# VHH binders against Dopamine receptor-interacting protein 1 (Dorip1): the designs that were tried, part 3

Target 1, 310 residues: Dopamine receptor-interacting protein 1 (Dorip1), of Mus musculus (Mouse) (q4kl13)
Amino acid sequence: MKTLFEEIKASIKNNYNQDRSFWRPVLPWGGVFTIKAGRKAVSCTPLYVEIRLKNTCTIDGFLMLLYVILNENESFPRELSLHFGREFVDCFLYLMDTYSFTTVKLLWIWDKMEKQQYKSEVHKASLVIDLFGNEHDNFTKNLENLMSTIQGSYCSNWHCPTRVQEDQQRTISINPPQEIPHGNLIRLAVDELFCSKIELCEERGCGGLREFSQRVFCHGAPPFVVLNMQHWKPEDLAYVPYYLDLSDHKYLLEGATLFNKEEHHYSAAFQIDGHWMHYDGLRNVNLILLNKPPEFLLLSSLVYIRATEK

## First folded at step 12 (VHH; from f2 with L104M)

Design g1
Fold by ESMFold2, fold request of step 16:
Structure g1 (fold): chain B 310 residues (1-310), chain A 122 residues (1-122)
Amino acid sequence: as target 1 above (310 residues)
Amino acid sequence: QVQLVESGGGMVQPGGSLRLSCAASGFTFSERAMSWVRRAPGKGPEWVSTISKSGGSTSYADSVKGRFTISRDNAKNTLYLQMNSLKPEDTALYYCARDLLEWMGLPYFDKWGQGTQVTVSS
């Protein structure tokens, strides 16, 4: 039996007319999981016969991207298992390849999200889980130690009360530069976060110079990273780089998530073998081959994958 | 590709015993949790028992606790259910099922056998 990824790739190659759509809905918005049998006391109190998911667009685009990433390089399932757990990665791929899409979402919700991150309620023997909210809260912040980084700094003033500092982060948060923008603002913001630098010490009364070392990944360069772009204005996004250097590793643009504020709805765009596709779980035909690379006007995130190992 | 074949069912008197077996093939048996599920005539499926991939953790429905024992032999790719002190209400078709998401607590059985009939009557 062909994997879902193999079917999508075959659809791209067999595109001979104006129908640029993949024939099967993938990760449709929401979902219903029917409990046919098996009540474990730990897992089934109170009793319900189905689990109904709604407002899942806050994870759907990223789940689609994760599936594509895991299939982009033969080593990525093994590498990502070190961060997410072997059982998670194995079950995720199996469930995607068997079209068990609601179950994939439950895998994420129960294994990677904390209970306070979503609302749930039992109604008429149905457990209703509502993922309304922000995709970075529901997905990006739950990527375990994947994107963990650390940067040390040292003040030249031996009397500085905070002479040696370490800054650890679990996500990659970049801000638009405050200069008047033209050029590659994203690369500049990445360099400000990662590169070594010397700045005037901000400790009051110090007057020394603070040296920041290069920021490094705590667990090695991950197979992919997610940049949170929700506070970046369209003016700041005139140029989106197709590659970035992060802590001396080359990363390539894999995709993006988009947020439509009027509809409060997320969608995604990503590459498979250089071909751009658009995913939107609310549409009947929800995976479409694009004629050209997407325009990044309403970015929520940018996703980069690590180039061939160095 | 995945095959689960149950055996060992039959007719017994109340208070009797049976041992069910399930031969598994087409997947790495030792990497998957397994469950027994039963279906009484005219009823929906009822979970009976689950065993972790290593065999180190077991659980049972309240209706069978203390009377049934689940076990597995990973070298022989075989799942077992020892059923003692059988009651008429245990009459059902017993299925061996792969419990794919046992480790996270979701009752998701992605592959089932054909079942083996257990009948308990006077």
Scores: ipSAE 0.475, ipTM 0.805, lowest interface PAE 2.8, mean pLDDT 86
Fold by ESMFold2 at other seeds, fold request of step 16:
Parts: C-alpha cells; sequence; structure tokens
Structure g1 (fold): chain B 310 residues (1-310), chain A 122 residues (1-122)
C-alpha cells in the first residue's frame, strides 16, 4: 500500500540506525583501518598505526556477490565453510552485517590472498595495500578448492606413448570459439570444457582417437561457480544463458562482473530481492536499480549459483 | 545485544594483587577470543593480554609478562585477569574486549566494556 517514495524515505532514515532489514550493506571503494593499541602495533617493523586500501575494485564486486550468495540458501554458509573455513565464513557474514567494510576486505586479503599477489608499503606510519590488477588474480584464483575439476582421457591406440592422461583445473576459464560465428557461444565453450568428447589424438605418429570423459568437480557441485570471461568480446555475447547444466547439476545466473577499460575499473551486476542491481564502489550512490544492460562495459565474469532443490 | 561488564577494580598498594572479571552476554562466548586493553592517564590504549577461544593459547605485553595471568571460564561466560606484583605504572582503566579476528592476526576489538579502574598507589 505504501508508495515507492515512502519506502525509500523509511529506508534512508533507518539506515542511520542500522536496523534496516530491507537494505543490504554495500561496500565503498578503498578503505582505512586504524590500528588501535594491539599486538600488531607493538610488534611491527616498520611501525604503522593504520592500514590504507586502494584500488579495491578488483575484489569489491565479488565480495558483494559472495555476501548475496551466502544469503540465498540456508545451507550455503555450511557448504562454503567446507572450502573457505568456518571462521572465514562466520566472520565475513558478521563483518558485512555490521558494516565493517575495510575489515571485510582485510579478511579477504590476509586470509585468502598470498603476499606476492599485491603490493604493500609502509609510508608515513601507514601500511598501504594496493590491489591494482586483475579481478581474477585477486579473487577468483583464491577460491581454494571450490571449483576444482578433473577430466581424464585415453587414446584408442594401445601403443600410444601417452595413452592415459588427466587434466586438473582449479578455475573455470572458457574461451570464445574461434570459428563459430553465431549461436549460444558461452554454452558451446562450457560444453567444450565439461562434456565428454572424442578427438583425433594429437600425439605424433599415433593416429588413434582420444576419448575425454566428462569433467567433474573434485569436491562435489559447489554452491556457486565463476566463469572467467576476460577474453570475450562484446560481439561474441549475443546470448548469455540464464541456465547451465554443470556436472549434472542445474546452475542459474546470479550475477556478473564488468570492466571499464578506459577507467581500468571493475563493477558488478547481481540480483537483490529479485531485482537486478548495478554495484560500483566508486560512486556516491553505489547500488542502483538496473533496468537495462549497462552499455560500454566489458564482461569480466559470469557467476552462477546451484539451483535450490525442492 | 552484546554486553561486556568489567568488575574487580580498585585501589591497591604497590606489590599488591587484584583479579578483574568480565561478564559477557549476547554472543557465544566460547567461540570468541578475548583481550584485556588498558588506558593510562593521558595515554592511548595499550594492549595487555589475549586468550584464545578455548583458553589454550595466551599472550601478554612485555610490560606485564610474568605478573598478569589471563584466563576464562566458558561455562560461566566470564573472562579474568589476575594481576600480581602491581606497580604504579599499572594504574589505568582496564577494558574487556572481544578480539574478533585473533585467529588471523588482525587486532580488531569490535566490542568493549566500559572499563574498571585500577589504581596502584600508596
Amino acid sequence: as target 1 above (310 residues)
Amino acid sequence: QVQLVESGGGMVQPGGSLRLSCAASGFTFSERAMSWVRRAPGKGPEWVSTISKSGGSTSYADSVKGRFTISRDNAKNTLYLQMNSLKPEDTALYYCARDLLEWMGLPYFDKWGQGTQVTVSS
């Protein structure tokens, strides 16, 4: 019965009280963490009293997506704890729910990234952590064994020197088909990676046929997957499938991350309460309703969630 | 609603002892590391001691090592600090703090009590 304006006004007022159930916490770009008298401040060399984060857009969109995903199904926090650790998942949800934004980013950086994956330097008593770079290096690569897969193959030639082979992957990187001009290219690329197939054996002098089994998840079908789309051009994306079958499980499109090449800046699109939203941490209004596909942004990733069974 | 309530402060002579308590409510106490932090007159906060969620791991600032003992009773949701051989420089307001990210080495005290005053003088 309430108009949209009344609902917005109530949301704004309650946001100052932090009792809002309608709105979700939304990450700003960057952040500053002040080190209050603690063990780190006593033991550090060189000594620093704050941590400054910059160029965090390479993780911000995915951290927002992770929060949305963890709230999609009551079983997902438990399932994801098997891969990320119980304390990580519990603290991530708590820190997001309490608007401890810089601390959430530090949780990811220190628990899930290796030190060589980012630049850091102490300057004027501040530790500056710079996440400039590639979103997949800073986030997708660090999802532990969540998306680990394996695919075996064997050659029909009994004398093939490499008759039995095994390919293990920890991420899902798909490439656009090189010679196929039209169709659902994303689904074709996914099938090329996952489905069983038979190809001419590439071993010199063999002449046999190599049979590839279906690629399977090493630790069961995960609650979500991330498809690395960084090599895809806009003309290759005539259709983005809402639905995928992966390893005999149904997956539904949950979101995407987007890249602005001119700004070297990442953003994200995903659903909140059934509505598509665009998230961009650099903007004062960093979460807006999305009623059209965003123009002039390159697709960086597609994020799919495992369908809820009933 | 998370609440931390310190008690046991007071005035003691140098060389004396005090035992501080912190009653915790509004969260699962046994799943969280806890710390004591103190603030001396005219100075910023100083970390004193930390205890892991199980009580199996403890650490202390150099200034109190050997004199102070942190402990916890997870059945009573209570954190303790036994302070022995007290010195005038131990005079401070002592806070009980929840150490949310102790397990990853980030000093993040997300909840604090109001503190209990400890005064060491003749």
Scores: ipSAE 0.172, ipTM 0.645, lowest interface PAE 4.9, mean pLDDT 81
Fold by ESMFold2, look of step 13:
Structure g1 (fold): chain B 310 residues (1-310), chain A 122 residues (1-122)
Amino acid sequence: as target 1 above (310 residues)
Amino acid sequence: QVQLVESGGGMVQPGGSLRLSCAASGFTFSERAMSWVRRAPGKGPEWVSTISKSGGSTSYADSVKGRFTISRDNAKNTLYLQMNSLKPEDTALYYCARDLLEWMGLPYFDKWGQGTQVTVSS
């Protein structure tokens, strides 16, 4: 049979520069890790000889995107090491480069997820880890403080019970605007979250004006941001912006994660060397050129990469 | 590129001692945990011992505790296994292995040597 690399080449129908390397590591759905000489297998009760992963689509798209992002700029592995740890980033890249795909998923599960975030059970000498759920719980929630932001506000009424407020968020969740059903609603929602503004205070009986400062990243502008789109409906979207301005940096659309409600299954779309690709770990061809909008797929997340130039 | 070369195996009588060495090249030895793994005739691989990258932490399989000592010399890029009070059941092919994910507790040995034979027989 064809190697995964040869399948990726077959799915890309465009002419390309002969000096250009095809993108070769592509994660399959699920996985099995066989314990060949395991310290854990010897010392564990119940005993198991393999680890079997199920429903990994809640992390697979983002792991693919993370690999693409880490290869986008020479400085990104170093920058992301400050948040994820040097050993994590080094091992992640090595395991992806050597096609150790189940091990990459185990690296994420054991290093970045808490045991309470997934179900596990030993069955017939296999440890079965089930990642059924959503991408927020299984991936974006575990990005440490990479995307942490803070926004302060104050009310003009000195007697307001919530006169001074600070809002800190560790992820970026945006909601569809209530007022304008068409246009660039995503930019409007991002601006509502990030930009300074003055609004009527919502505290009951207050009547003052609340002034919000600009929302800022607590640890500087990250190499990438993830917009969680959990509350967006297809009718709320008319345009996905190619770029966003965040924290005085330009961010460019790198990819998206998609959700098939019928199958309860995540997939992703992202750019490799300027070509939009669709990744779906359940397909026989896991990575294909995206030449039409995916039908019946909901937008789950948008991923933007910091445009840092030399 | 990465090379792990074991040496020091041989035949020894029960109760005897051997010292195994593993010469490492092609990677930063001092940044990686290392393990000894053995394969007895007719059995699958069995973990023997692990040493942290600094040498400050060691662990052993129950079957070898008190008899085997793992050590490393990061200046010489060499891993060692001192094997005392050898038993016939210690007869195996002994491999030096890079323990890539020791720091997070996953038993993943990404690089192995060719192994050195240890035979314990009268």
Scores: ipSAE 0.368, ipTM 0.761, lowest interface PAE 3.6, mean pLDDT 81
Fold by ESMFold2, fold request of step 16:
Structure g1 (fold): chain B 310 residues (1-310), chain A 122 residues (1-122)
Amino acid sequence: as target 1 above (310 residues)
Amino acid sequence: QVQLVESGGGMVQPGGSLRLSCAASGFTFSERAMSWVRRAPGKGPEWVSTISKSGGSTSYADSVKGRFTISRDNAKNTLYLQMNSLKPEDTALYYCARDLLEWMGLPYFDKWGQGTQVTVSS
């Protein structure tokens, strides 16, 4: 009858003075999947009767964000199907909406991760999959075609040995600017990556000027982008922009993932209808409505969605 | 509402044949892989056969290879199981199941029918 997204939205509208939490756990940390029909679960020897997941926080926050993104714009399921495959997107939404959360994680692990990205072993007829690690290795690494960009350049010297060059990036890799200690450092770093520029040609003995065109998305402007913020210091993050211009498309801050180093644990924050929610799979009540936008002091990643043209 | 309704079961002598049907409604049948699963008396579910959404790929349990044939008619939203050379060991309740994650190799049967009884005896 009602999707999980509709239930979350209803809980936001019907909140009480003291009850700011969603009543049903979503994407709880870990999980157990029981094999019911006797068919081999995977081509694995020995056979097993259940799959146990642990340390899943490295994907849980992003899976929650992906679910929110897919429900934010009617066109995004179709657009993301071009990148993830139609079967993946359809099954992901169905499984989320039927609260089959361990199966959602298995969908990601089996369909989007390579076996070398995680540890697994069979113990007492249970396949144990351990996702200990970081979000890049377990989630965002598998998004690289989504956010792939290319920037062409040419040297003014007709005789330059490498007169025409192309630089291709599979992620949006930005670093804090060195000379600007405050302000909108994220926007400045994005502009350094994307905007056209002219530099002295680095070819030895060339002496020409290398002109860089604007960086563009290889597969069109994606429905969302992820900025890896793990190497950004808290002082560099005094201002987190609520919008960015990427290759002539406006992107709006949808959410973030957060990393608690002491617990080695990821959580997430995101917007639904202008309201900020916090998700933490380790809590018994793991989705709560925040009173104000989060402070991004423990920032791991920022997630932006493409604005509608309305 | 998703519905899977099996039919075509019955009592048959060893060596005989039966053709099971499963009528599907409430979802886009042509976009989903389908499986047959059986439960013998006193035993848990046993996978029998799977067919891809297009019908281009089929697979069978070793116990039924060469005797059973799975097929589908996407225009009629119907799944079939032709069972030949039946043995007493084939006696079971046979279920039609939607194999939601067949395309990635995870055995997740999210919807089941009520089953149709097949009894093989002299």
Scores: ipSAE 0.194, ipTM 0.662, lowest interface PAE 5.6, mean pLDDT 84

## First folded at step 13 (VHH; from g1 with G105N)

Design i5
Fold by ESMFold2, look of step 15:
Structure i5 (fold): chain B 310 residues (1-310), chain A 122 residues (1-122)
Amino acid sequence: as target 1 above (310 residues)
Amino acid sequence: QVQLVESGGGMVQPGGSLRLSCAASGFTFSERAMSWVRRAPGKGPEWVSTISKSGGSTSYADSVKGRFTISRDNAKNTLYLQMNSLKPEDTALYYCARDLLEWMNLPYFDKWGQGTQVTVSS
């Protein structure tokens, strides 16, 4: 039986026309799950007979990207199982490959999100789960152990009150360099976060030099990383690098999520074997092969995958 | 090819007992939670009982608690349901089901058997 990933790859090979669509909808926005034989925990008072999902675009693009990533390298399911749990990864792949898309979203919501991350209520015998919000609150926040990093620093002044410091971060948060109005700002920002450096100590009256070690991943270099770009201005994004060096590992651009502020709607773009695809769960035809890379003017997040040695 | 084959159904008087079995093949039985689901005449499916992959955790619908016991033998790839103190309300077609998302309490049964009939009447 062909996996969904194998079917997508086959459609790329068979489609020489511009922007040819994949023949099946994947991860449609929202969803309905009909309860056929519920356990008592899901059939409480007031009673409901189905679960309806709304505003799922805050997770849909990343669920699609996660599926592609898990199929990029045969070691990635094992590696990501250490972070997500073996049962999650196995069921995620199975549910995607059997087109059980509402169930995939429920897997994420109930296994990976905490109840305060979403709103729910019973209406007309349906449990309605509303994922209105942003991709960080609903998805990438739950990746924080995967991407955790630490950087130590020491001040040369042994009287410094904060002489030894450690900075641990759960996400890869970068800011545009203020003094460089154009160029490869993303590369400069990641180097500022990760590379060793020496700077004047910022403690008042200290006057010492603070030496920063190279920032390292707390759990080893992950199969993929996410850069949150929603606060970056379009003019800062004139160049999106196809590769990054993060510590001692090369990462390659896998894809991106895009955010339309007027519609409050997310979509995604990603590549398979060098071919770019666009995913938008709101469209009736929601997975499209592109003839060129998408424009990244509406960029929400960038996703980079760890390169494999040839 | 995943297969689930139920057996042990039949006719019994109220107060009687039956033991259902489900033979599983085509997957690693010891790595999957399993459930019993029943369908009474003219009604939709009703969850009866669930057992974790190790057998260490069991749960039951309120209507059968104290009367039914789910168990499994992972060496024989077999699921069991011991049904005691049977009532006319227990009359149904009983299915063995693979409970793919038991650990997160989402009722998703991705594989089913053909069912075995249990009839409780005087």
Scores: ipSAE 0.374, ipTM 0.755, lowest interface PAE 3.5, mean pLDDT 85
Fold by ESMFold2 at other seeds, look of step 15:
Structure i5 (fold): chain B 310 residues (1-310), chain A 122 residues (1-122)
Amino acid sequence: as target 1 above (310 residues)
Amino acid sequence: QVQLVESGGGMVQPGGSLRLSCAASGFTFSERAMSWVRRAPGKGPEWVSTISKSGGSTSYADSVKGRFTISRDNAKNTLYLQMNSLKPEDTALYYCARDLLEWMNLPYFDKWGQGTQVTVSS
């Protein structure tokens, strides 16, 4: 029986000038889940008989990307189960493959999000969950057990008050370089965060040199990484690297999420077998095969997968 | 090929007892929570009871608490519902259902049996 991923791959092979889109909607924006049995499965009081999801674009693109990533390598479901839990990964794949898309979003919301990350209220016997907001707050923040990194540093001055430091980052947020516009700014920003370096100690009156070790993943090099790009301007994004070296592994560009400020709407782009697709949950036909790699003018995030070098 | 086959239904007088069984195959039974759901003629489905994958946690609809007991035998891949003190309002077609998202407390039953009829009449 064909998975949703197999159906999408088949649609790529049928690429001819008449139809460049996947014929079935995937992860449509929003959703309604009707409670069909009299079980008291409520998330708040008062009682409700259906769950309505609004403004889900803040998770939809990443859910689509996660599905693609889980299907890219036979080992990734096992590896990602260590970070997400076996039940989550198994149910996620099953629900995606059975087109149970509202339920997939509920799986993320109730298993991975904390209550304060979203607004909810009961309105006319419906629980309304509103995910309006920021994709990084609603999705990538919940990847801390996968994305956490640490970098240690030591000052050469034995008497430095902060001689030994550790910097732990829970997500990977990179900032555009400010000093000199040149070359591949994204690679430079990644290297500034990850590579070993030596710089003047910033403690007042210290005068020593602070040596930073290579930044490492707290839980090992993950199957994929997400770079939070929300601080980047379009003019800084002319050159998106197709690979990065992280923690002695090569990572390949898998996809991106995009943010349209005018519509306050997220979409995504990703590769399957070297072919770029665009996903937008607001469209009736919401997967489109692209003629060329997408323009990365309004990036929200970049997603890289660990190469198959084993 | 997931199969759920209910048995043990029948006619019984008010106050009587029945024990329903559900034989499961085509999946790892011990890794899934299971539920009983019933449907009276002309009514929608009504959740009756749920049991966790280990059997350590059970829950019941208010209408059956104290009268019905759910249990499972993971070695035999079998789910049970012991029904005592039966009332005419318990008359329904009883389904065994795989409760895919019990651990999230979301009533999502992805596989169902054919049902076994329970009729309570004098």
Scores: ipSAE 0.173, ipTM 0.644, lowest interface PAE 5.2, mean pLDDT 84
Fold by ESMFold2, look of step 14:
Structure i5 (fold): chain B 310 residues (1-310), chain A 122 residues (1-122)
Amino acid sequence: as target 1 above (310 residues)
Amino acid sequence: QVQLVESGGGMVQPGGSLRLSCAASGFTFSERAMSWVRRAPGKGPEWVSTISKSGGSTSYADSVKGRFTISRDNAKNTLYLQMNSLKPEDTALYYCARDLLEWMNLPYFDKWGQGTQVTVSS
């Protein structure tokens, strides 16, 4: 009567006997859901008897990461229920723990994505849902303001037409520093976004200095954050920090999503009790224990979890 | 352990009535939507009716609308199905089912009872 998380942890303890993989597939790419006892919604037209999912790799890695995160701390399900809703979190965990993987993807698609974010059509009594695209459009932008931040600023010129400003962002996107190509580029980019600073006012004709306060989370420090890394080149990713300081909290590297541009395919890597795993939904054996931390040359996103309270 | 136990089935003539009951235990009944599903001999399952966790929203298959009424008593942890104007086509094994994803209109029944037989014969 073990949860899926408990089975994965048990397999890690036993895996150095011979097999470095988890023996059951988790979140296989795509999926088919058969409607065995039909229930027609009030406005359900045209009728279908099965749902077929394809190109789900744009959500699968993050769904796996979300499952791991929800099991990392006993308080995280309650905290994340405030952002995702209690029924979502309860159903998500139950469906993952009962290996109902196509259904958990449907939960995300229908509860957290908007209709225009995906293609769907009925073909021969099968509803086909196609998630071709990218992880930002299909997952990270739908995180319900979990990591929304705000940063206030003011200009030293009393006559500046926008003297007091607030900048609110709904996701955390960081850009590579242009002038410092070596060393701790990711940490520097995070500090540039979050730390207080002073810079020349961008208002045309103003000439004042704009002072920025520290950026803070709009709804408190979340249990996890996602850094969107879409502008980074592999050459700039020689160093991935184990931890970050964000808004008075320490965040620890939990994992990453990876993108193979030539195959247009996402995978993920994450750790459980210090052991790194690789997840790829296209493989028959799709969860594999790694001998060492992964190299992040194909990085798409970094995921950090909040450390224990200070 | 989650338990769903149906009762109230039997034999009736066409046009007759029956009231089915389902006793629930092992979970918080008032927090879950519930459904009735039936299976005729040699056929696949057919959804009959669904009721929301509060009882404020009900829905029915077209084949039973106006004849069947679903209800629940959350104080007694009991689900009911009142079946009127019964037809031979209603002959089936009737199951009480927990409807985990009713709120998103996805028919996912994770727990079922043993069923109670309803036979409508001339």
Scores: ipSAE 0.107, ipTM 0.617, lowest interface PAE 6.3, mean pLDDT 84
Fold by ESMFold2 at other seeds, look of step 13:
Structure i5 (fold): chain B 310 residues (1-310), chain A 122 residues (1-122)
Amino acid sequence: as target 1 above (310 residues)
Amino acid sequence: QVQLVESGGGMVQPGGSLRLSCAASGFTFSERAMSWVRRAPGKGPEWVSTISKSGGSTSYADSVKGRFTISRDNAKNTLYLQMNSLKPEDTALYYCARDLLEWMNLPYFDKWGQGTQVTVSS
């Protein structure tokens, strides 16, 4: 039978009547899972017979992006199984392709989130799980083995107290440049994080020069990376690069998550074969084909996928 | 084409024994946990027992502990339930089910058999 990804691609190719909407809801906000034949795994009171999810927009956009990424390259399911586990990847793809969307969210919550990352409570025989918060706390924080980077540096002063240093980052967060130069501010911010550089040593009384090596991925170049963009203003986002070099690896823009502060709500945009789509779990028709690339005015995160040939 | 076919049901007197089998096809049996679920007349489904994909971990409902034994033969793609010391309340339609998310302790049975009837009566 046709996978969900194949149906989405067919919708794009057969759009002769300008039907820009995918006809099925995908990953609707929230969800209810009914436990049909539950086990008493641990003695607890009260017992529950269903699980209700709310405020899931903090993971929904990234779950949609992960599904698209896993279908972009035949090798990515195997590569990402090294980071997520084979059972997770196999079940994730199966559940997405069978439209078991609440169960997909439970797979993420139960297998990838720690209990302290969310609130839960049993109410009238329902376990209510509340994912209120932000995308970092509920999703990208759990990717540290995928996106961890390290940058070494050394000071030219042989007697510097901290002559050799290492800086390890668990996620990739870039900040707008202090000055407002005309140009691609995102590329400048990425280069400030990743490229080698020489700076005056900040140790008092040292006077040496500190040389930073290029930043590299601790576990090899991942199939995708997430750039956290929460502090960027719309005017800083006029130029989103479609191509980045990260530690000598070519990455191509796959998509983005968007944050509407008025609604306190996340959505996403991504490309399939060069065609942009918008996803919003709160809408009745929640996956639509865009006529042109999005403007990224409400950008929360950028997602880049590793190119096949460097 | 996933297929689960139960057999071995029948009528047994209280205190008797019965052995259920479930033949699996259309998927890699050794990669999936399996469960037995039963449905008594006029009642909803009741989980009976679960076995991990390797067979190394088993669990049972309180109502059957010590009387029922779940096992599997991955070479023959077959799941078993040995039922001893049967009681009238064990009367039910017994289903073999694929327990897709056993490894994360979420009772999600994505594939079911047709069931085999077990009746405990004189």
Scores: ipSAE 0.489, ipTM 0.813, lowest interface PAE 2.6, mean pLDDT 86

